# Ledger of designs, part 2: VH-VL binders against p40593

Target 1, 148 residues: p40593
Amino acid sequence: MIHPLIQRLTTTLGYPLLDADGLDRQVRTQPFSVLFFAGDPQRFPEALDVAVILPELVKAFPQLAPALIAGADEARLQGRYGFSVWPSLVFLAGERYLGCLSRVLDWGEYLERIPAILAGENEDLPRIPVLSPESGTPSCSPMETSES

## First folded at step 2 (VH-VL)

Design a8 (framework fv_axatilimab)
Fold by ESMFold2-Fast, scan of step 2:
Structure a8 (fold): chain C 148 residues (1-148), chain A 121 residues (1-121), chain B 107 residues (1-107)
Amino acid sequence: as target 1 above (148 residues)
Amino acid sequence: EVTLKESGPALVKPTQTLTLTCTFSGFSLSTSGVGVGWIRQPPGKALEWLANIDWDDDKYYNPSLKNRLTISKDTSKNQVVLTMTNMDPVDTATYYCARISYEYLGYFDYWGQGTMVTVSS
Amino acid sequence: DIQMTQSPSSLSASVGDRVTITCLASQGISNYLAWYQQKPGKAPKLLIYAASTLQSGVPSRFSGSGSGTDYTLTISSLQPEDFATYYCQQYYSYPYTFGGGTKVEIK
């Protein structure tokens, strides 16, 4: 069962729900994408907050093409993008990984951090991204604070 | 030092169930981004993927064989078990287990030596 | 399912030769392609992943290239230990699929 707040993103707002084929199309056709990894909202209630905020982020950053990842594929793509915390937003320029934002942030924090990510200005990411957990995963895990 | 080793019967009669165990060391299936898969190779033929199990206990099966395959793990024993029902002579093959390193999906970075399974009456 | 077609099925070569093996996917796989080497009676060994990333410990004479649907494994100067069967594998989509293999034989 998909939670209604997450389901409305695909049914009411028309956001794609991507499997592997869908992701290939998305990265080939969209200049910028934001991928929403919700996880299980029963375990990670902040996913519902991100589901509410995501449409407002798309309004603020209309260059972002939003998409959800199909539930079974979330764990595999977690390995690819290397986040450890649910929910997460992953930002791409075509196929290129730009960065991620985990958990729910304050609105002002999104407005501050997303432009830096889209500009390619993230000091925590390797200059040449490697998308393997063994080879140095891009950091989108919370920092050493209890809420981040 | 990553090692994997397959064990199970060398001979299986038609209609019987095959159970193969992969015992590994040098990594844990509690570690995010790793998994174990099973691949087979009939004599003189190409590699065929059978099933994967991931660190989070997600299971994936080759659709052509899904109704016959079950994969499970015992993280405390460092073992992955594959069960295949209703064996047929065409299932005669060398069966490999291999560690998966995930990058979107994953590739097989370390392989067991393989175990030959012959299906014959 | 994504079909992986390798060419040639076999080739004969001499030590010192440049060898090229091609792998064609039936649809785009975004560089999620691995190359394996298999010697007779042995398990496959990973050579390359992500189409072009050389696995640690693999000699630099091996290289991978390509994008989209077309991928190539190159051995720049064939050595005696390189006589083997080579397989490509896509890991873009389940089910995982392998190419039919390319046997590199002594001339």
Scores: ipSAE 0.006, ipTM 0.524, lowest interface PAE 13.7, mean pLDDT 84

Design a9 (framework fv_axatilimab)
Fold by ESMFold2-Fast, scan of step 2:
Structure a9 (fold): chain C 148 residues (1-148), chain A 126 residues (1-126), chain B 107 residues (1-107)
Amino acid sequence: as target 1 above (148 residues)
Amino acid sequence: EVTLKESGPALVKPTQTLTLTCTFSGFSLSTSGVGVGWIRQPPGKALEWLANIYWDDDKYYNPSLKNRLTISKDTSKNQVVLTMTNMDPVDTATYYCARTTYYEWDSGTYYLFDYWGQGTMVTVSS
Amino acid sequence: DIQMTQSPSSLSASVGDRVTITCLASQSISSYLAWYQQKPGKAPKLLIYAASSLQSGVPSRFSGSGSGTDYTLTISSLQPEDFATYYCQQSYSTPYTFGGGTKVEIK
């Protein structure tokens, strides 16, 4: 029941599908990672757009090691990285969280925002969630502005 | 002032289905990131996690028991229900419900069980 | 599944002693580790989260340390109310798993 466009990333392109062990190896061995949190594409159809664009982002930013997160750990790791919007791309330098980009963006926005995130200069980094009735889990807000 | 309390039968016969209800106050399962889990402890043994349900109805089960477990919530009643089928004497245990949520510390977000119910003893015997 | 090995399974100590309990994960859990105290007949109580962060209301004689796969709970000066069973728990990956417990008998 995994959508073909998402399944292609692991089966055709060889992107790893990470559980906890896999994530530990990824953050230990890769200088930079981009983790794809797709969610359920029936609920979040933009996940399919991100699945199509992710390989092109990796071509543009070859320092990024792409990976998908196993469904069983997606919701828990959402808490670890502090986003609430699906789909999201989470950027890491080793195990250090650099930022995220939620939903599908225009190509120019990706080209502008990813270098800023990788340089660690992005001021839009989400805060770790504070759980209360008034405020939900923080999410990336890339749609607010294209300026890094 | 977070409180949780388990309710259900104290005695279950082998092959029957156990239904436990967790009723809570001081928080809501409509709050992003919040969940409720079930943990059991057989007499004199270690704690064993069973299942979690979250604010968005996402569900997680212990794989060793997955075929027997169903967890559900009623957000408006502040209740979480655990159902376990085909009970066996080995399932005799104290069953706890606990709030699971995220705590900020340093640069990380940490999942934990911060408040627990008093537990309810379930004995499985003929 | 991540296995949590806790040692020792039991110990006996005098009031005022330093007590050390160890928890070993079968893989790195990046400090996603909590410690719980369970007194006889009671529900577990959260003592420490994120490997080393003391929960509000817990006495400062309790401390946690460790990283990667190796974690330690220390009670710097054991008190009569500290005899209990202690459990570690990883929350890095599902299924969430607990250690086997360490029973601390005072006296």
Scores: ipSAE 0.000, ipTM 0.529, lowest interface PAE 14.3, mean pLDDT 82

Design c1 (framework fv_concizumab)
Fold by ESMFold2-Fast, scan of step 2:
Structure c1 (fold): chain C 148 residues (1-148), chain A 121 residues (1-121), chain B 112 residues (1-112)
Amino acid sequence: as target 1 above (148 residues)
Amino acid sequence: EVQLVESGGGLVKPGGSLRLSCAASGFTFSSYAMSWVRQTPEKRLEWVATISGSGGSTYFPDSVQGRFTISRDNAKNSLYLQMNSLRAEDTAVYYCAKDRYWSGYYRFDYWGQGTTVTVSS
Amino acid sequence: DIVMTQTPLSLSVTPGQPASISCKSSQSLLHSDGKTYLNWYLQKPGQSPQLLIYEVSNRFSGVPDRFSGSGSGTDFTLKISRVEAEDVGVYYCMQSIQLPLTFGGGTKVEIK
């Protein structure tokens, strides 16, 4: 079951829903991609807020090619991009990982952080190796300010 | 100072409709998720609806899904609950509550005074 | 739905004595982000509910330090170290790890 707000991204707006082969094609053909890892919106309702915000982010940053990841492949790709929080937006330059933004952010934070990520200047995101340095893409997450 | 003032409660027959309003002040209304929480005559608290800061996402329990609609007018700092097909079980005091964040984190840090809805034949 | 069970239903306490309220959930409230989503609210007589403690142990602004929350997984406790007259009311726990949000049945605290 797919929530209507998430389903409309593929059905109404035509965003691709990518399996592993589709992702490989996406990163070879698109200069920049934003990948939406929604998780289960019944458990993580912030996924619905990200679903609403994602089209507005694409309008603000038209160089981004948006895509959703097929649910069966989300867990398999989590290790590749190193995030542990749902939902997450993963930013790529071709095949290269640039960073991620987890949970829902304030609109102003998206406007500030996305340009820095796309420029390779994402110093403000926490970078914690979850596995050995050679195998792991560092996990990233904007922590709630009251917890940091 | 955060203030939330509810209105629109009353007595209705089963199957009837009511629209509740909540007037908010003292904070940047559009930046926070808002919720409705009701308290039954037996004093049980029940979450009824949540709307995100932008109004783009709404959430309901199964008990009111399809019957209730939550909406907001950020230009007027106002929150609404449209209640249709009312049942005796909907009899409660309805509270407007402010979340701490723009998405549904559900930390209800401020509550209004409540407005009473009675559904009775 | 996650079921929240509070005990006791009510307690009468002499001013200055401690009080302890238990809240149990039908499943773990620990999220994969490492946080445990359990909040406590107080409703004083004739007033609206007010936030006391969020995410197990964090006191909300203005809440006296005689209130403390603890617990993990499915078992949580709210303690008042020395109950004062203004602490009378009904205490509710609430889980916010998943929808629908659910509340405990409440514990009424009275002064003897």
Scores: ipSAE 0.006, ipTM 0.523, lowest interface PAE 13.3, mean pLDDT 82

Design c10 (framework fv_concizumab)
Fold by ESMFold2-Fast, scan of step 2:
Structure c10 (fold): chain C 148 residues (1-148), chain A 121 residues (1-121), chain B 112 residues (1-112)
Amino acid sequence: as target 1 above (148 residues)
Amino acid sequence: EVQLVESGGGLVKPGGSLRLSCAASGFTFSSYAMSWVRQTPEKRLEWVATISGSGGSTYFPDSVQGRFTISRDNAKNSLYLQMNSLRAEDTAVYYCARWDYLEGSYAMDYWGQGTTVTVSS
Amino acid sequence: DIVMTQTPLSLSVTPGQPASISCKSSQSLLHSDGKTYLNWYLQKPGQSPQLLIYEVSNRFSGVPDRFSGSGSGTDFTLKISRVEAEDVGVYYCMQGIHLPYTFGGGTKVEIK
């Protein structure tokens, strides 16, 4: 059973639910995509907050084609985009990885960060985790960055 | 379908240089780390180089460090290996291979056909 | 470097009989994340290496059920429950936990 707030994205709003093959087609056909990696909302309750704000983000950035990743493929595709924190939004320009935003952010942070990501200016972009598994997978949320 | 096609191999004298290419198709190239792996005449497999999807990180064993350079052009779906100061022990078939994240683990899941490099005087 | 040792060097199997290949590493392949980064590859005659098993025991897409991997720490086994003609080739284990990544010396499987 999928949580109602997440299920609404596919059933009511018509967002595609992508497996690995569907993802490859999406990146070849869409100029920009935002991929939602929700994880288990009982374990990661911020996934429900992101599910609520994602339609509002699409309204603010209508060039983004939203899609959800099928639960069976989330772990497999996680390493492809280099994030370790759930939930995450992954941004693509066609086949090119532009960046991600992990966890839920303040609305103002989305308005500032998404244009920079779409312009290819985000220096905090993980692409693929270092292949030595000891390094872990980095978070792509700006709130995870050390303030020093 | 995933395809990887290597080219650029040949016969070269010790101290010479060669540049190998790998043309990728059938997947989102920039999303995958790529490696070069060679197979010696004795049939031993040796990892030679790895590059991250963005090209921002590269890794080599000590045996080729400083002599070989791995690079990629994601707009052209192409991977390269620049080999300088070649030695007889660099004689091998060179394969390009794709790394994938497979349900919590990493493996080179698809390999090309290979290109032969012979270093001989 | 982590040394990967395979035994036997070669084996000849009657069709339909089982085969077993051992792979031993000089250091544990268990990572602190709880995963063991040991993969198996098959190179058929005249072909490139192909992935058979990843993370000790997981069959790659399209790999028949007759192939199984097991093991932990430093000791790993690849088993073929009933060897078929198409299974002829050289099998390599590989560790992906530490640089430089290293392969076993290979085990050649032939039909009697």
Scores: ipSAE 0.007, ipTM 0.529, lowest interface PAE 9.3, mean pLDDT 83

Design c2 (framework fv_concizumab)
Fold by ESMFold2-Fast, scan of step 2:
Structure c2 (fold): chain C 148 residues (1-148), chain A 123 residues (1-123), chain B 112 residues (1-112)
Amino acid sequence: as target 1 above (148 residues)
Amino acid sequence: EVQLVESGGGLVKPGGSLRLSCAASGFTFSSYAMSWVRQTPEKRLEWVATISGSGGSTYFPDSVQGRFTISRDNAKNSLYLQMNSLRAEDTAVYYCARGLWYYKSSGYPFDYWGQGTTVTVSS
Amino acid sequence: DIVMTQTPLSLSVTPGQPASISCKSSQSLLHSDGKTYLNWYLQKPGQSPQLLIYEVSNRFSGVPDRFSGSGSGTDFTLKISRVEAEDVGVYYCMQGTHWPYTFGGGTKVEIK
């Protein structure tokens, strides 16, 4: 079952819901993408806040092609982008990983950080996203806390 | 029409605690971020706390962080502010206000306010 | 924290005359998205604050067109073209560009 606030992004606003194959097409056809990894909103309630904010972010940054990631593929695709906290917004230039913003941020913080990420100037993440099986997953937001 | 009604204010001694409530009606409560804004005896307005529509995110200025907690019960259309370790400078009229960001696609800042509830911190 | 300074502290106007209130921020309120999050509120005597103007120049629902906002960067103005008795109160500017959100000290408008 999908929460109504998240479901409206696909049913009312027409955002694609991507599995691994759909993501492959997205990154090859879109100059910039913002991928919404919601997780389970009962476990991660901030996913509902991000669902409300995401359409406003797309309006403010119309170059972004938004998409949701299908629940069955979220864990596998998390490994591809290396974020550790749910929910997360992952930013791509084609196939290239630009950065991510985890949990929900103040509106002003989104407006400051997204331009830097899109310009490729955000230093929050390593140049090459190299994942060791046992190295652990990095945080997407420098000021993010891993509240359990 | 949008209505917000606060309650729970009163007189407390320094170091004491109070819990404020706000009853909301006339709109889809869970679709809006909710805030507390206080007005000092000198009539200065100070933002105190904001909670997201889902209740998953809370925001505070440094002056109250660690002492105040904001929460909501969307099933009851109710907003709360738990105030601990109260100080004389927390004396103010506390307003429940709707917004700012993180709600329904338009982002109006503090677009509707309640009538306020008075908190006095003294001997 | 961004400091918001309002001038004058008070204004006395005869009915039908214009009023002008200035608000100055200690830093630019222009956000990287090209928007400026400067808002104006009115608190009438014995009442709660109410939203008048958001994002510099946009009137909130039900606000008469005699109210107008303008400005950019650090300098902003609220104008009332013809002050009416119902416009009496304290006007506050507020910035939402920088966290934490901050308010001006207020400008009292009264009818003589």
Scores: ipSAE 0.000, ipTM 0.506, lowest interface PAE 16.3, mean pLDDT 82

Design c3 (framework fv_concizumab)
Fold by ESMFold2-Fast, scan of step 2:
Structure c3 (fold): chain C 148 residues (1-148), chain A 121 residues (1-121), chain B 112 residues (1-112)
Amino acid sequence: as target 1 above (148 residues)
Amino acid sequence: EVQLVESGGGLVKPGGSLRLSCAASGFTFSSYAMSWVRQTPEKRLEWVATISGSGGSTYFPDSVQGRFTISRDNAKNSLYLQMNSLRAEDTAVYYCAKEGYDFYSGLFDYWGQGTTVTVSS
Amino acid sequence: DIVMTQTPLSLSVTPGQPASISCKSSQSLLHSDGKTYLNWYLQKPGQSPQLLIYEVSNRFSGVPDRFSGSGSGTDFTLKISRVEAEDVGVYYCMQGIHLPYTFGGGTKVEIK
């Protein structure tokens, strides 16, 4: 069962829910995408916080086309983008991987990090087709900040 | 053996419509993406449309986007191309092509014999 | 769109002699999965195109070993070590890494 806060993104806000083929279409047609990998919110409760903040991020960065990844494809596509922590937001310019942000961040951190990601700090990474049958995808190191 | 047999080509006037069909046999049809590729009178090859194995995703170049629709019937092992608002530049031999994967790859391991579409008044 | 530039436009080969066809792409065809999505097709006179080489260097089933593909990044070559009469036709390179798929302009191979 999909949690209501995550389900709202597709049913009320109209965000696409993408399998591998849908992801291919998204990266082909959208200049910039933010892909939401929620995971199981009972296991990863911060997914609910990210579900709440994602629409606000899209308002702050309207060039981003948001999309959710279908649960059945999350583990396989996690391998494609190389992140190790759920939830994660993956940022793409067309087919090109720009970066990721794992877990929920403070609003000020999103406002600082997203512009840097969109400016292409990972621009050395080649453009990639969305559907890949093999591993060797870009690694996404989740951001972990030391707190007192 | 793998066989792809196209039909539905013909002479049509500008602005008209045609529906092309491709009958597939010799492989598990639903497991592979399928494409239409056309060859102009000048012998240039142009990709026209691709559909995923499930039929859930379809892709087109800008030149036919909004005018052409690709579909498939996996129970009947059949692929279709609905062509609307046809133009003189759509004149070509249209090939049905099997992809090597369930997704777009451009790996056309088998091609049909082609069906000719001529758009003229 | 990725532009595929194929040379020469045509070549005439004495039977048993080698032939070489070049294909250049406007950007790299290497995917992060380690594969390079560059394929070669042959269209014999009066026939449909047929797959010869896929992913740069892999011969398709039934393709004679006199055909070989090589290259990386943006520069690719198809070689026929000893051209035979059955090899006449038009050869096309093609990229499948990004939509839209794009083909080279073709190279016509004829026997002298």
Scores: ipSAE 0.000, ipTM 0.498, lowest interface PAE 15.9, mean pLDDT 82

Design c4 (framework fv_concizumab)
Fold by ESMFold2-Fast, scan of step 2:
Structure c4 (fold): chain C 148 residues (1-148), chain A 121 residues (1-121), chain B 112 residues (1-112)
Amino acid sequence: as target 1 above (148 residues)
Amino acid sequence: EVQLVESGGGLVKPGGSLRLSCAASGFTFSSYAMSWVRQTPEKRLEWVATISGSGGSTYFPDSVQGRFTISRDNAKNSLYLQMNSLRAEDTAVYYCARDYFGEWLYYFDYWGQGTTVTVSS
Amino acid sequence: DIVMTQTPLSLSVTPGQPASISCKSSQSLLHSDGKTYLNWYLQKPGQSPQLLIYEVSNRFSGVPDRFSGSGSGTDFTLKISRVEAEDVGVYYCMQSIQLPYTFGGGTKVEIK
């Protein structure tokens, strides 16, 4: 069983559900994308709040092409984008990573932070040693060590 | 085999801070989420914090949110709990525990021996 | 938060006799994957809690077959078919279907 609020995004609203190959096509064909990494909503209930707010974000930022990531690929792709908590929204310009927003935020916070992300202003996320095997992985809001 | 050894407990005044450590051995530390679970003087068990295997995700109940921070050092096989703004109700034995992440199972399969934290004046 | 309620608070058992402990959750622990996320722990005197049963009925490594778990939805039972001296301690149920993880209040098992 899949939770109705998440299933609605793909069945009623027609958002694509992407595996790794589908993601490659999405980033090559869409100028901007917002990828929803829901995780398991029974373990991470905030995923349901993000599922409700995502369509409203797309209405506010119509340049964003929304998509969901298939559960089997979420952990693998989490490493590519470096977000730290579930759920997360990852923002891309083509294949270029712009930033992410983790957990559920207040509506005003989305309206303030998304334009900055789309402008590339959040590329100066916390400094990490360059030669570390895990260097270059960005952190996501609201805070990677806190629950709402 | 699998061993978890806590340290850092002690007596602290209300409003004070304390840092707990847990040394892990006998398994691939980075492959497991780790948690802190406390036991009150009344013997009630309370989950306190969880951190993912990579250290990228952390979770807390509302009772400690904003006051406690969980972290890990996978190169040293060590888990930490930074406790700030301590209150009398934080008095407990603190256990580190291995949280099984795998085929959709979440349970604490191995526990440390515990370290005692007493918050009083 | 899911509230876990255990009964009885304490239980005195004659050696070799059975014991039964109840655990009730404020909402269903059945996951969309078809599994039910209810676990049982035992804390022996002077020791740390140890895992007995995970996912309602699965015995953890080394746990004797005299321990069995059953139940569904919101109602769960831990049974010991013939209690031995080494089984003395406090038993706790725990739900792991969602955060925050929550525990029952415990059931103390003593020998008469």
Scores: ipSAE 0.000, ipTM 0.561, lowest interface PAE 12.4, mean pLDDT 83

